VHH binders against o26223. Designs and how they scored, part 8

Target 1, 191 residues: o26223
Amino acid sequence: MKLLWTSQHIKVTVHIDGKVSKMDVLEAIKTRRSIRKYQDREVPEELIDKILDAAMCGPSAVDERPWHFIVVRNREMLEKIPEVHPYGAMVKDAPVAIIVCCDSSLEKIPGFWVQDCSIASQNILLAAHSLGLGAVWTGVYPLEDRVEGIRRLFSIPEHVIPFSVIPLGYPAENPGTRDLFDPDRIHLEKW

## First folded at step 14 (VHH)

Design G6
Fold by ESMFold2, fold request of step 18:
Structure G6 (fold): chain B 191 residues (1-191), chain A 120 residues (1-120)
Amino acid sequence: as target 1 above (191 residues)
Amino acid sequence: EVQLVESGGGLVQPGGSLRLSCAASGFTFKRYDMAWYRQAPGKGRELVARITTGGTTNYADSVKGRFTISRDNAKNTLYLQMNSLRPEDTAVYYCARDAWESYIDSFDYWGQGTLVTVSS
């Protein structure tokens, strides 16, 4: 049938109801940049929920899911983070930050929690970018002084390890695009 | 071994111009974003200008319209054209491989720097 063919073919290539992704996943990965300047604009709770949902979609070693997230919006607390995490200076200017933590009591394979929390952290960056937000990963683990400082500041128990602090907000800067593909890093079959 | 060697600094009067150069070796220059930073006495290093492999340039507000970053990928050289110099531009200028995406803010790949002094 003429109508069936054209309707089927058009729907396969383009969704009419608007359910397609706002941004292609490869585009999101290639265009995401660390953002350290933010507009004076609150981030709705609904967007944070979407970002954390995405964070929890990552794979983990034997599905251990060791991650916990602390959402920080309190201005006084955000302003204290640079006192114990000096390379997180932009956190005081962010409307919100997410602290990615490992609960070691959930760890099933020793030491893989670092990969697990790294996956969650990267998903936060990509999800934020796809929602029109900017974010930056600021490293905490394995720097012992940062780990202990963040643990004290947020009353994090000793069996929970703060891994990263990720400030985010509507971006007030544009670092630009990059061309990073390097075929010399690709090895076929062997080194 | 990554090497970045700055040149072109010196003493110049206010309103004058200088061109800084940075010779890069030990890496595939064209595949890395590059930047100029400066450090005034008693201050931390601050970004002056950045140029990506994708062609985007960014400038600190204090130098916009006066400074121009450029690169010559065939010669592995980064440039900073500095016009309308002011006394507050006095600093040691560093060529850097841009570490904008580092989640640790220390940089492993800096030049030794070149001193620019703007004074009467």
Scores: ipSAE 0.613, ipTM 0.795, lowest interface PAE 1.0, mean pLDDT 88
Fold by OpenDDE, look of step 14:
Structure G6 (fold): chain B 191 residues (1-191), chain A 120 residues (1-120)
Amino acid sequence: as target 1 above (191 residues)
Amino acid sequence: EVQLVESGGGLVQPGGSLRLSCAASGFTFKRYDMAWYRQAPGKGRELVARITTGGTTNYADSVKGRFTISRDNAKNTLYLQMNSLRPEDTAVYYCARDAWESYIDSFDYWGQGTLVTVSS
């Protein structure tokens, strides 16, 4: 029995054996949209594992891989996130959220962790989309009030920096596709 | 500088029609999603309609089937065709450059708005 999950843009086929048909990487990149409305449906742990696996596959400075992930399913905690993260209003409606963090103690070269966590966050978004889920990147760092808010809420140690909050769920909206290619941003050999 | 200038608002009878226009300048219009918002007296600003660079349209449930958002990229102009207008559609309508894909607080560019009054 093929469960066809229709995202507005793509059909994701979920096989009975738990295997999910994945879209190709270019399709995922081109069709991904931020999703802020979710169905009243739980996200299987298997899919979260796949997403986190993808999150950890990106490059990092000196291969430091400083990222940590907090997976939040507790309804009370999800509902509290908007109190410290005003742009995270949709988190209360999501069945799960991933908080991407940096452990600064793992840094060999300081400052590149922002790039590292950005790569991880983007991979989460792409992986989620390829699996028929909707997600949105809600920035925490470098907004100090949000950083500290999330830190306190989740008892995050001082040497660990919350970077992004990414709610996930089956999408309940379709923002549509975009055409973003801009040849004016491409320079050949010189500016 | 990004500029959005709305026009076409006015007084109309219930059941009537209006067409709003938004003239955009200061950015490459065709490369941005656009939206119409409205704010009724004493209420918050709400999304009315969106149109992506790919031409996908979305509407608030309250206006679905009555309003049509469209764009003319050659003219750098956004439109909102409003049919079957109701008193509850009375609001200041704003044209916006959409920031749907922002990972920080929404920073939409807005026009000054155009008033639409639906009254008998």
Scores: ipSAE 0.537, ipTM 0.777, lowest interface PAE 0.7, mean pLDDT 90
Fold by ESMFold2, look of step 14:
Structure G6 (fold): chain B 191 residues (1-191), chain A 120 residues (1-120)
Amino acid sequence: as target 1 above (191 residues)
Amino acid sequence: EVQLVESGGGLVQPGGSLRLSCAASGFTFKRYDMAWYRQAPGKGRELVARITTGGTTNYADSVKGRFTISRDNAKNTLYLQMNSLRPEDTAVYYCARDAWESYIDSFDYWGQGTLVTVSS
């Protein structure tokens, strides 16, 4: 019967076609790779929202939450980033990039904002990976030339510090699996 | 001290084969991704092949199907088997400890290089 096939197929197809599995957090951490080649495919705003939500879930020193994020989709701006950030050459090929910044006026304890923004940056990488995207953290801070170049390009005020530029998109490469556990880095009770 | 020592380069006719070796010391070899790069006269250094600690390999399009990267973790040695060599493969070949996950995209360690010349 066509109706029975269609009814069961629609119900089963919706569940099968839908995302019915979730990536385990340990799997996400171990399989995330830096992705520097992207498909020519837009990243929906909804996914960027989820990624930034995840970024803001990280702990911060005394809950200071010093982070701000600039979402860059404009092609001409993305193409200019390598001019001031040479190690970010792949950014010109990304459909979108996120600039992680510290607003120093939100800093409550001096010097911890670097950890805070690092946590946010890593959460962006993990969230992107869990959503089927690839990303790479390209370092800006503490390299003065890169900090000033990015600040100038995006009109970032002097009290706001660009920390990292994270291009992302649907991946067009697979760097492969790794085995990085090193028992020599583990010290029981003392050094 | 990290040391990478390449060997096996030489002069070979087009269509020939060579096997490069890289002896690694001064670090826990099996825990690092490794790569071969090459630099042709007048050109920048380019990736030829990578092999991860998990055994995944990647190749430049220009060498796919002709070159094979491999590693022997027990002997701390990286290999590049080069078959069907072409004149455009002429370059100095460098063994490198790969830093794919560096957030500043730097490479920390290279060998001295070994010259491969493919000429009639």
Scores: ipSAE 0.638, ipTM 0.798, lowest interface PAE 1.1, mean pLDDT 88
Fold by ESMFold2, look of step 17:
Structure G6 (fold): chain B 191 residues (1-191), chain A 120 residues (1-120)
Amino acid sequence: as target 1 above (191 residues)
Amino acid sequence: EVQLVESGGGLVQPGGSLRLSCAASGFTFKRYDMAWYRQAPGKGRELVARITTGGTTNYADSVKGRFTISRDNAKNTLYLQMNSLRPEDTAVYYCARDAWESYIDSFDYWGQGTLVTVSS
């Protein structure tokens, strides 16, 4: 993609294609990085809708689908998150964050909601990346201080468990390429 | 088992240069991102530079253009070339195995550090 900006100090070219993403799924998985610095640029509601659609496509234990999502755009609320979530300091700089939650009243098999919400969280990261956004999963559950803090801040009811906070925006950093394949982790037929 | 051993610190006049080394053992060095952090008296630890397994580098604004991070995967060694040193660079410098993709705290192993003092 060619980006064009006009300013006194920089020039970039912006091309808007009919489709936002053409990224191969294996490329998306391999190139996705945690992004903690974001441009001062809003994320359109339409992209958030696509990301949440993808989040809900994951499998879940007995198809229980226990997930709920809080979309946070209010600047004042984003600035309060670090007060209860120290690892979430970059949220102050994000145009939007998604809080992934479990509604325990939807849980059909005890304890599998963690896997279910992990799948939804990873799908958010991959979908954001495929749409040209950067995101990072900041862990909330099972850290009780963070769970309680986020629950209080967003008025989350007792039967709903905040799992992760995922700030996202157009990336302002490039963490770079990694070479992670490790054949020693692969065991044929037996340990 | 995992060991990170820094060396190359010392006393240097302002404007001088130092090269820090970090010998790594107990893990497959080439498969981990690596970083340098520093801690000045009365301050918290701050990131100085980071290098990925793919060779991408990132620097704190305060050192960009003066410091260069590099790695030698054949020797399991991480380096920090520090040029144009200033008194505010005085700190204990730590080699770290970086955990950029951690969804909780962002680091997992540290060396014991090497002291760099910049004064006349």
Scores: ipSAE 0.594, ipTM 0.793, lowest interface PAE 1.1, mean pLDDT 88
Fold by OpenDDE, fold request of step 18:
Structure G6 (fold): chain B 191 residues (1-191), chain A 120 residues (1-120)
Amino acid sequence: as target 1 above (191 residues)
Amino acid sequence: EVQLVESGGGLVQPGGSLRLSCAASGFTFKRYDMAWYRQAPGKGRELVARITTGGTTNYADSVKGRFTISRDNAKNTLYLQMNSLRPEDTAVYYCARDAWESYIDSFDYWGQGTLVTVSS
């Protein structure tokens, strides 16, 4: 059953004139939602480049920036991802996916690469949203079966660890807005 | 432990109304999107309505204009007002907590359900 979405709260002001109106950072953060349904529409390479640029702008441990990105557009490969990544069922329906990886050989302080890749992944989500795309973070690490599955599928070297799979596309759903501010989680000066 | 307890189901005539309630416990209710699902005999479970933490509501086409989902965060309760009920609305209705923004796994927590029967 198709849900009728009442309020287009995603003002994707698709300005017809090709100028993607840029959302401010707070708007992007507050209005971003995971999107798992996509239009049958290709994502321009320019947008992917912008997203990847954003992905590389976050902080990292010792500023090492150990992340790598695999951009997947091949339909056959997209369709195979769900076979090794059960939570990635929607990937087969996306026009493109980004696999965020870590080169472990670059890691200076053990364990912080997870934070680094997380930051990169979140920036991908925010950037995608700000550009009028929908995306979802599907976790790969630390689930060994998924890590190995993605590794084999994409012939990823042993020293490189797949971290997340992020399908992207023009959104075909509107999950609506959330209000998650919780003052009870804020402590002043002390607990 | 997450608990969802549905109530308010029953037998109604076509055109009648029912209000379902779902009492939630074991989690911070206000932080989660909630939904109603239903499962008719011999059919799969389907989404009926969803409400976000921000109050955004979505409905299945089949119930749009007739059903209203709402929530009371102070009472940790989800509601489904069902008006103009039809025989086709006969089903077990389930309250669900939605983990829409999970990047690890989608855990759907469900109640035991409440039966709604619409019959003349």
Scores: ipSAE 0.669, ipTM 0.835, lowest interface PAE 0.6, mean pLDDT 91
Fold by OpenDDE, look of step 17:
Structure G6 (fold): chain B 191 residues (1-191), chain A 120 residues (1-120)
Amino acid sequence: as target 1 above (191 residues)
Amino acid sequence: EVQLVESGGGLVQPGGSLRLSCAASGFTFKRYDMAWYRQAPGKGRELVARITTGGTTNYADSVKGRFTISRDNAKNTLYLQMNSLRPEDTAVYYCARDAWESYIDSFDYWGQGTLVTVSS
């Protein structure tokens, strides 16, 4: 399956609060919510490509870019993920999931891959949201049982570490907006 | 220590009303989403209602239009107004600090619960 990287800027008009508006970066960040219920609707490959493009745009330690992505659409496989990932129950209901992995052989400086894959995962979430999709980060690493479970299920080599499973789909729920700004967490000049 | 203490439960006739309260302490209440759950005898715990820090509310379909979740941040208190109660609403109701945005297992703090019995 040749992932046709079409860089086409899909202007996704996301209805936020009943208004059709172009979602900017700050809006995407502020309005993003974990979505665990999905419509019975397929996600176009073009959207997945855009999401993966976004996933690869984040910084990484010394630009090591250790990330790999497994795109899962097979229903049987999606249904098996909850068996090895207890927090992944919603994956079986998603039309697609992205597994973010780290190839440890690509690490230039040990340990930063967690940050790298985290950035990639978050970009997936933000991109999905900006495109009118819902997604949720289900943590795999560092829980050994989940890591090994996903590894076995997808025949992932030992030097590759599954990091997160992110189901995606058109949202069938609306968790609402949050206000989480906390000035007490801001320190000026010194602690 | 995070503490949630529910109150307001009791026996009520079908069609009656109750108002549950949850007193929260040990954390900055206004900065967390809050929820009510319930567990009926022999059934699993289910979400009843949720309210975000932004004030957005969500309800289970079974209680929509009958129940209202609200919060008073100044009092660190969560409320559940229950109207038009039905026998099927009989359950222990739990107040919870919501962890919807957790990327690991849901880790909510729960109160001890308050029993609501709807019976003629």
Scores: ipSAE 0.495, ipTM 0.779, lowest interface PAE 0.8, mean pLDDT 90

Design G6
Fold by OpenDDE, fold request of step 18:
Structure G6 (fold): chain B 191 residues (1-191), chain A 120 residues (1-120)
Amino acid sequence: as target 1 above (191 residues)
Amino acid sequence: EVQLVESGGGLVQPGGSLRLSCAASGFTFKRYDMAWYRQAPGKGRELVARITTGGTTNYADSVKGRFTISRDNAKNTLYLQMNSLRPEDTAVYYCARDAWESYIDSFDYWGQGTLVTVSS
C-alpha cells in the first residue's frame, strides 16, 4: 500500500524496497520537522548506528568530542523519562530515545560543551529525518530538575551532564513545511 | 509585547457558520506557525487547527472537513472558518503562536479567547 502522502512538497518516498533514498543535506535541513508522534514500529539498529555516526561527525571545541550517547529502547525506562522530563511526554510513545550527554572531564575549554552537544543533537535530528525517521529535541540542560532527574534515572555520573533527550521513531504525523527565510535577519558587512 | 486578540465568536445555531479572527501584534507574524485551540466547559484545552509559515494546515479529527484555518500575513491575522457547527463545538476558542520547533517547554502565546456557543 503506497501511502501516497500527497502533501505537496515532502515526497518522503518510502521506497518499499528498504532503499532509503538519500536526501541531500539542504533538503534534509529545510524539510526537517520535530516529530512527537510515532508509529508502533521498531527502529532498526542499523539506522540508530547511522544516526549516532552522524552525531559524532560534528565539530567540537578543540575537537575534544566530549559527547556520550545513551540509547534507550527499554520500554520501562522510556516510560519513566516523562516523570523527570515534563517536555518529554512523547518519549513514552517512541520506540527509542537517544540521550546526549557531555563528559565534562574531557573538556579542555570550559563551557563549549553546550555547543558540542547541540551540534551532535542537531545532527541526530537531521540524520533521523534523512533516514525517514521523526525525532524531536527535548531540552534537558540547563534545567536543573531535568538534568538531575535524567542523571538519577540513568545513573549518570556527576561529571557527565545530560544535555538532551531525543525520541525517535517512524513518523505518525506530518507537521508540514515551513518558510523561514527572513532577509530582515541578514545584515551585510555591518549591523 | 506579543498580543493575540480573538474575535468573531458568538451564538450560532447548529449547522451554522462562524469566522473567527485573530489579530496578532508585537512580533513578526509571518515568521511563526499559528494555531487555534479551544476549551469547552469542564474540558481541557485542545488543538483545533494549525497552520505553518509554509501554509500547511492540520486539523483535529473532530473538525476536519468543517473548519478551515488560514492566515493573512499582510494583515497579521489568523482566521478560522467554522462551518457545519455542532453543539460539541461550543467552547472558548484561543489563538496561539505555535512553538512546534521549540526544544524546551512550549511558551505559547495565547489570546484571551472568543466564546463560540452552538445551541438551538
Scores: ipSAE 0.654, ipTM 0.825, lowest interface PAE 0.7, mean pLDDT 91
Fold by ESMFold2, fold request of step 18:
Structure G6 (fold): chain B 191 residues (1-191), chain A 120 residues (1-120)
Amino acid sequence: as target 1 above (191 residues)
Amino acid sequence: EVQLVESGGGLVQPGGSLRLSCAASGFTFKRYDMAWYRQAPGKGRELVARITTGGTTNYADSVKGRFTISRDNAKNTLYLQMNSLRPEDTAVYYCARDAWESYIDSFDYWGQGTLVTVSS
């Protein structure tokens, strides 16, 4: 028996009320909900690392990978976000937020960065959910007042475009499950 | 066009019961989460109960154990059974179509409201 890799992992056992990391992907997609209320509980750095790893696994146009991420834990900065992002009011109550950005100098195919950053943003939501966290995507781009406000707050250069702000934390609410499949949206062979 | 029409409000004694109905039209009712909100005099609107397309329910702490939200997808109707009513339940009750998963500004569709008054 030849072992090419031994699985050893030093796990810090964290007592979480959420789901284990081995959630089925279809279950994660179907059960993920927008979470806007969070426990007063720190999110460990290693979970943020796992979430951002997942974000960067998304496909991108010609593999351009235009995304950058700002991790915000500073209370004063989190409290300022609603001043420029009014529908992001829950961000001030989150232990951490991730700002998804596009660096336009990395674009290889103009304009596809929106799809690229959308993929990264959704991966953040799914990964957070699979780790027992709750998150919500709060839209920034293409709302110009929000783009400028977030850029100003975080000293983001003009060639970098803030796309979304994603507050996250251990959930303090449960919106429930959904049954959203709609056969009328499916067209076989043609419209 | 989306229409939500509440009914069943009225005057009721403390400890009494009342059933609210909301007739929905203009959309595929069974594919949308639905909610009841209420607004007491001089207060903002607050969530009372939610029910998802999958039948999961959520309640405000103040009504848990006393109110039951339900839906009849065949009749496009949302219900709120209100038991053990208290004076603080006095409010205009609104049926709403939920936009919980919007990642930008959201606009729920709201009914006109139905007044519930709990008083001796």
Scores: ipSAE 0.572, ipTM 0.793, lowest interface PAE 1.2, mean pLDDT 88

## First folded at step 16 (VHH)

Design P167
Fold by OpenDDE, look of step 19:
Structure P167 (fold): chain B 191 residues (1-191), chain A 121 residues (1-121)
Amino acid sequence: as target 1 above (191 residues)
Amino acid sequence: EVQLVESGGGLVQPGGSLRLSCAASGFTFSRYDMAWYRQAPGKGRELVARITYGGSTYYADSVKGRFTISRDNAKNTLYLQMNSLRPEDTAVYYCARDADELYGPDSFDYWGQGTLVTVSS
């Protein structure tokens, strides 16, 4: 039985009217794309709060919750991020960026902070998308030049590790959705 | 096997135009974001332009208004139209499959061999 995955064009009806249509979690996951073009429109603080709330709802190793978030709206700072992040050019065009960081002093089990911050970062992306925003994960860790660049730029303490920079804004592009399902990556019982 | 083969590079005078092509094979081209990178002598590889699965485009500031990235999914081909070329555009241009990874060029899983573009009077 060939499951004809009919590409149902999930019309993300961006209801222009203020009613935040609750996007289903699977829809959010499947339709989320990296957005690197943004409208010249401010993101309300309320949305950022919701996004950050979502970011903190993910699991962490032994509940260590090592994450910290820097919310950047300052235009000058946003414009400086590309100087230390060669692939963060779009950050200068975003109305806001979230820098996800790890406080190493909160780490209980070594190395799991990467997973924790990844989960937080992904939740930011999903939440943003569900709220009608576009975002992109720009990796910082483990690239030393980017880590140190962001650290210096934002005066981040040594025990705190910048992990990702996530610009957000109302999307000015529609990249469509991808079908990324690969049955060859699924192994039953054994490899 | 995934293959990306660039073509269309060459010598051109300042102000001239070139069109690069990247022939893709070994994967479902239409399902992937694609990008052009370039590497000038003595410099690191930099993103030039990106085109998404859905056709949305992104350009580096240095090439905005001059370069156009496009794709023909029926031909499994990526293009880069380069107009108003400048000496600083001199580089090896690479086609890359963009899997929307987190870490920039190092996260790209497949690259072409590159095509040289020389802008010189």
Scores: ipSAE 0.019, ipTM 0.335, lowest interface PAE 6.0, mean pLDDT 88

Design P72
Fold by OpenDDE, look of step 19:
Structure P72 (fold): chain B 191 residues (1-191), chain A 119 residues (1-119)
Amino acid sequence: as target 1 above (191 residues)
Amino acid sequence: QVQLQESGGGLVQPGGSLRLSCAASGFTFSRYDMSWVRQAPGEGREWVSRITYGGKDTWYADSVKGRFTIARDNVKNTLYLLMDSLKSDDTAVYYCARDAFEKSGFDYWGQGTQVTVSS
């Protein structure tokens, strides 16, 4: 019996009428895609605030909450990011980008800040998606050139480590959904 | 127009060394990560090494790790591959490639330079 995986077109009915239908968390996780093309449309500040609120709701090691966020809307700065982040080309086309940073002075246990900032970054992506925006995680850390490049561009102090750059905007592409479930990656009780 | 031109290939004995160069033009070299990729006869293309645009981070395939060194001179717009302890299995055409903006891929390639390791 060939289980015909009917590609249920999850009609993300973006109801145009301002009522952002609340996407459930599993739907958000499963349907989220990296979006690298954006409409020529500004993202309201209210949405950014919601996204940043979500970013700060993730757990952190011993509740260290080491994250800081730089919200970038300046066109000139957005256009400069690709100069130090070759895989961040799409940032120049986004109306806004969030740079997730770690304040190392807030770190209580060494090394966990990467997890903390990752959680924050992922929450940004999920929140953006749930709000009808597209986003992509562009990694900065641990690549030294990118870290230093972003640091220099945004005058980030030495004790603060840029972790990721996340451009955001209304999506101008629909890459569809993927089934990434792999049972071979699941081990019961032992490897 | 983006151009990449490899040089420095040749015939070398096992255990020998070569230095490959790639001259880049037509783009801002210092803004791009670069890679070496090789293709042995009858085989597919194999990624060899990568270097970030500023040269601070490098990666190597397991097959060449500890033997090859990737480097760049952004003033000279040149990518290098230092190959030490060469083996017969290193015989291939070596290509300089500009890393694309995509998660995995290259958008420009050189013509390649032949490296032959033979006794």
Scores: ipSAE 0.512, ipTM 0.806, lowest interface PAE 0.9, mean pLDDT 91

Design P78
Fold by OpenDDE, look of step 19:
Parts: C-alpha cells; sequence; structure tokens
Structure P78 (fold): chain B 191 residues (1-191), chain A 122 residues (1-122)
C-alpha cells in the first residue's frame, strides 16, 4: 500500500481580483514561517498600518499597553541594524522593519511588559503572513548589547526598551510548513 | 578571508588553569557573537561558552559553569577562555567559533579555528 503522500498543494488562490482572501486565524498560525529573504518590492503603507493595528490588539497586563513601534524604511538605518544585531542580517535586505519597544513608564506590573511585547510581536508576524508578507522575529531583549545597540542607533530614551526587530517584505523564499505539535508537552490536570 | 586561530592549549594537572586565546581576522570582530566549542576524543562537538559582540552577555554550558570565563577584547580582535579548576573531562580540542547570523540552532557557527588541544591529566 503506497502511502500516496498527497502533497496538499495549499492552493494559495491568489484571487487576481483585489479582494485579499482573508486567511483564517488557525491557518495563519499554522502556516506562518520565519522569512528572511525578501523581494525587491516596497510594502505599502496601508499594509504596515494594518499590521500595527493588529500589533495593538493583543492583551496586556492590566491593560498597560506599554508597546511602541518604530517603523524603519530608511535604507541606511536598515543597513546599520545588523551592526548591532548579529542575527539581524536579513534586515538590510528588507524594505521595512518594525522595532517593538516597551515604554517602562507605562508598565503597571513589573515584568509583564515582556509578555505584552511578545504578544504584539507575534501579532505582527501573524498579520504580516495573513497579508501575504514574510517576516521574522529577531530578538533584542534581553541581550544587553543588542538593547543598547538599537537604543543608540535609533536614539531611544533610556526608559524605553527595544524588544524586537521585525523585518518585513514580500517573501522571496518558501520554507514550507512544519508540524510542531508534540503531545508529550501536554499534561492533563497534573504534571 | 575570515580567520580564527586558537592558542594557549597544553597539558595541565587537574585543578589547574589555562587561558585560551583566539585571534580573529578578516571580519569586523566587534559585530559578531563568538563561542567556544570543544570536542573530546570519540565524542561530538560540545558547545562551551558564548559571548555577545559587545561582551555584555555570556553563557556557559552546565559542565563548565562557575569554572570557565569567556571574555573578549574587541580592540585586539581576540576572544578568550579562562579555564579554572580543570578536570580530566575537560580534555578536548577547543575551537573558537563565530556565531552565524542566521542560526538554525543555538549551535550554529559559520567559521571555526583549527583548535587548540587541552589535556588535563595527572
Amino acid sequence: as target 1 above (191 residues)
Amino acid sequence: QVQLQESGGGLVQPGGSLRLSCAASGFTFSRYDMSWVRQAPGEGREWVSRITYGGKDTWYADSVKGRFTIARDNVKNTLYLLMDSLKSDDTAVYYCARDAFEPSSPDSFDYWGQGTQVTVSS
């Protein structure tokens, strides 16, 4: 019995008609991959606005919403990010990057800002993917060199903590999908 | 061309100390995180320690934590590994490795030195 691996061609029906087929949330989550190669194509401001809107829709501790976003399109600045972020090499090739930051003055409960900014960062990734863009989360916090490097580069105040750098663009790679489900990580009622 | 050259290895008694150095050239050293990796005879490569490009953050394998200290001098383009309280199990070839910009794993390196032999024996 030849197990015909039916390569379910996820027909990304690119409906030619301007209606961006809305990807459902589970599909977005399950099919999202880190994209580090981008087309030489600009990302419309409208898409960035949608992504940022999504970034701000996540929950935060006691609704503190400590996040700020720096949208970077300047080529020179994009090219400098890898100098202070060793794992941000792909940023120089992206048409745009979003730097997620925490304003510590907005923090109501200490330490939860990491969760808040993580949620915001993940929403950026999911939104980007649902809009046909590729993105990758490059961690800044908690590495002090990266935090300070990004802070210095973008003149970020001391009370504001850069958390992540997320380059965005139309994808120039297709890494495929992965099944990451692990039942061994699920415990019922007790460990 | 990227070059990494380790030095400072040798024979030492248990409980002794060594200082390894890695001379880096052919790239902007101060922009790269760096690691030490070791390989004991008949064993696979084991990550030992990592340091960020500015030297502000360091990590150690559990096997060397509290005994080894990673450091760097970005002016001299040199990576260091201070090894104290050496044990027989620390016997290995020690490699200087440049951390890759696009790591597929925590142990992703794009360049390695030739290694320096460390032997801990009575």
Scores: ipSAE 0.557, ipTM 0.821, lowest interface PAE 0.8, mean pLDDT 91

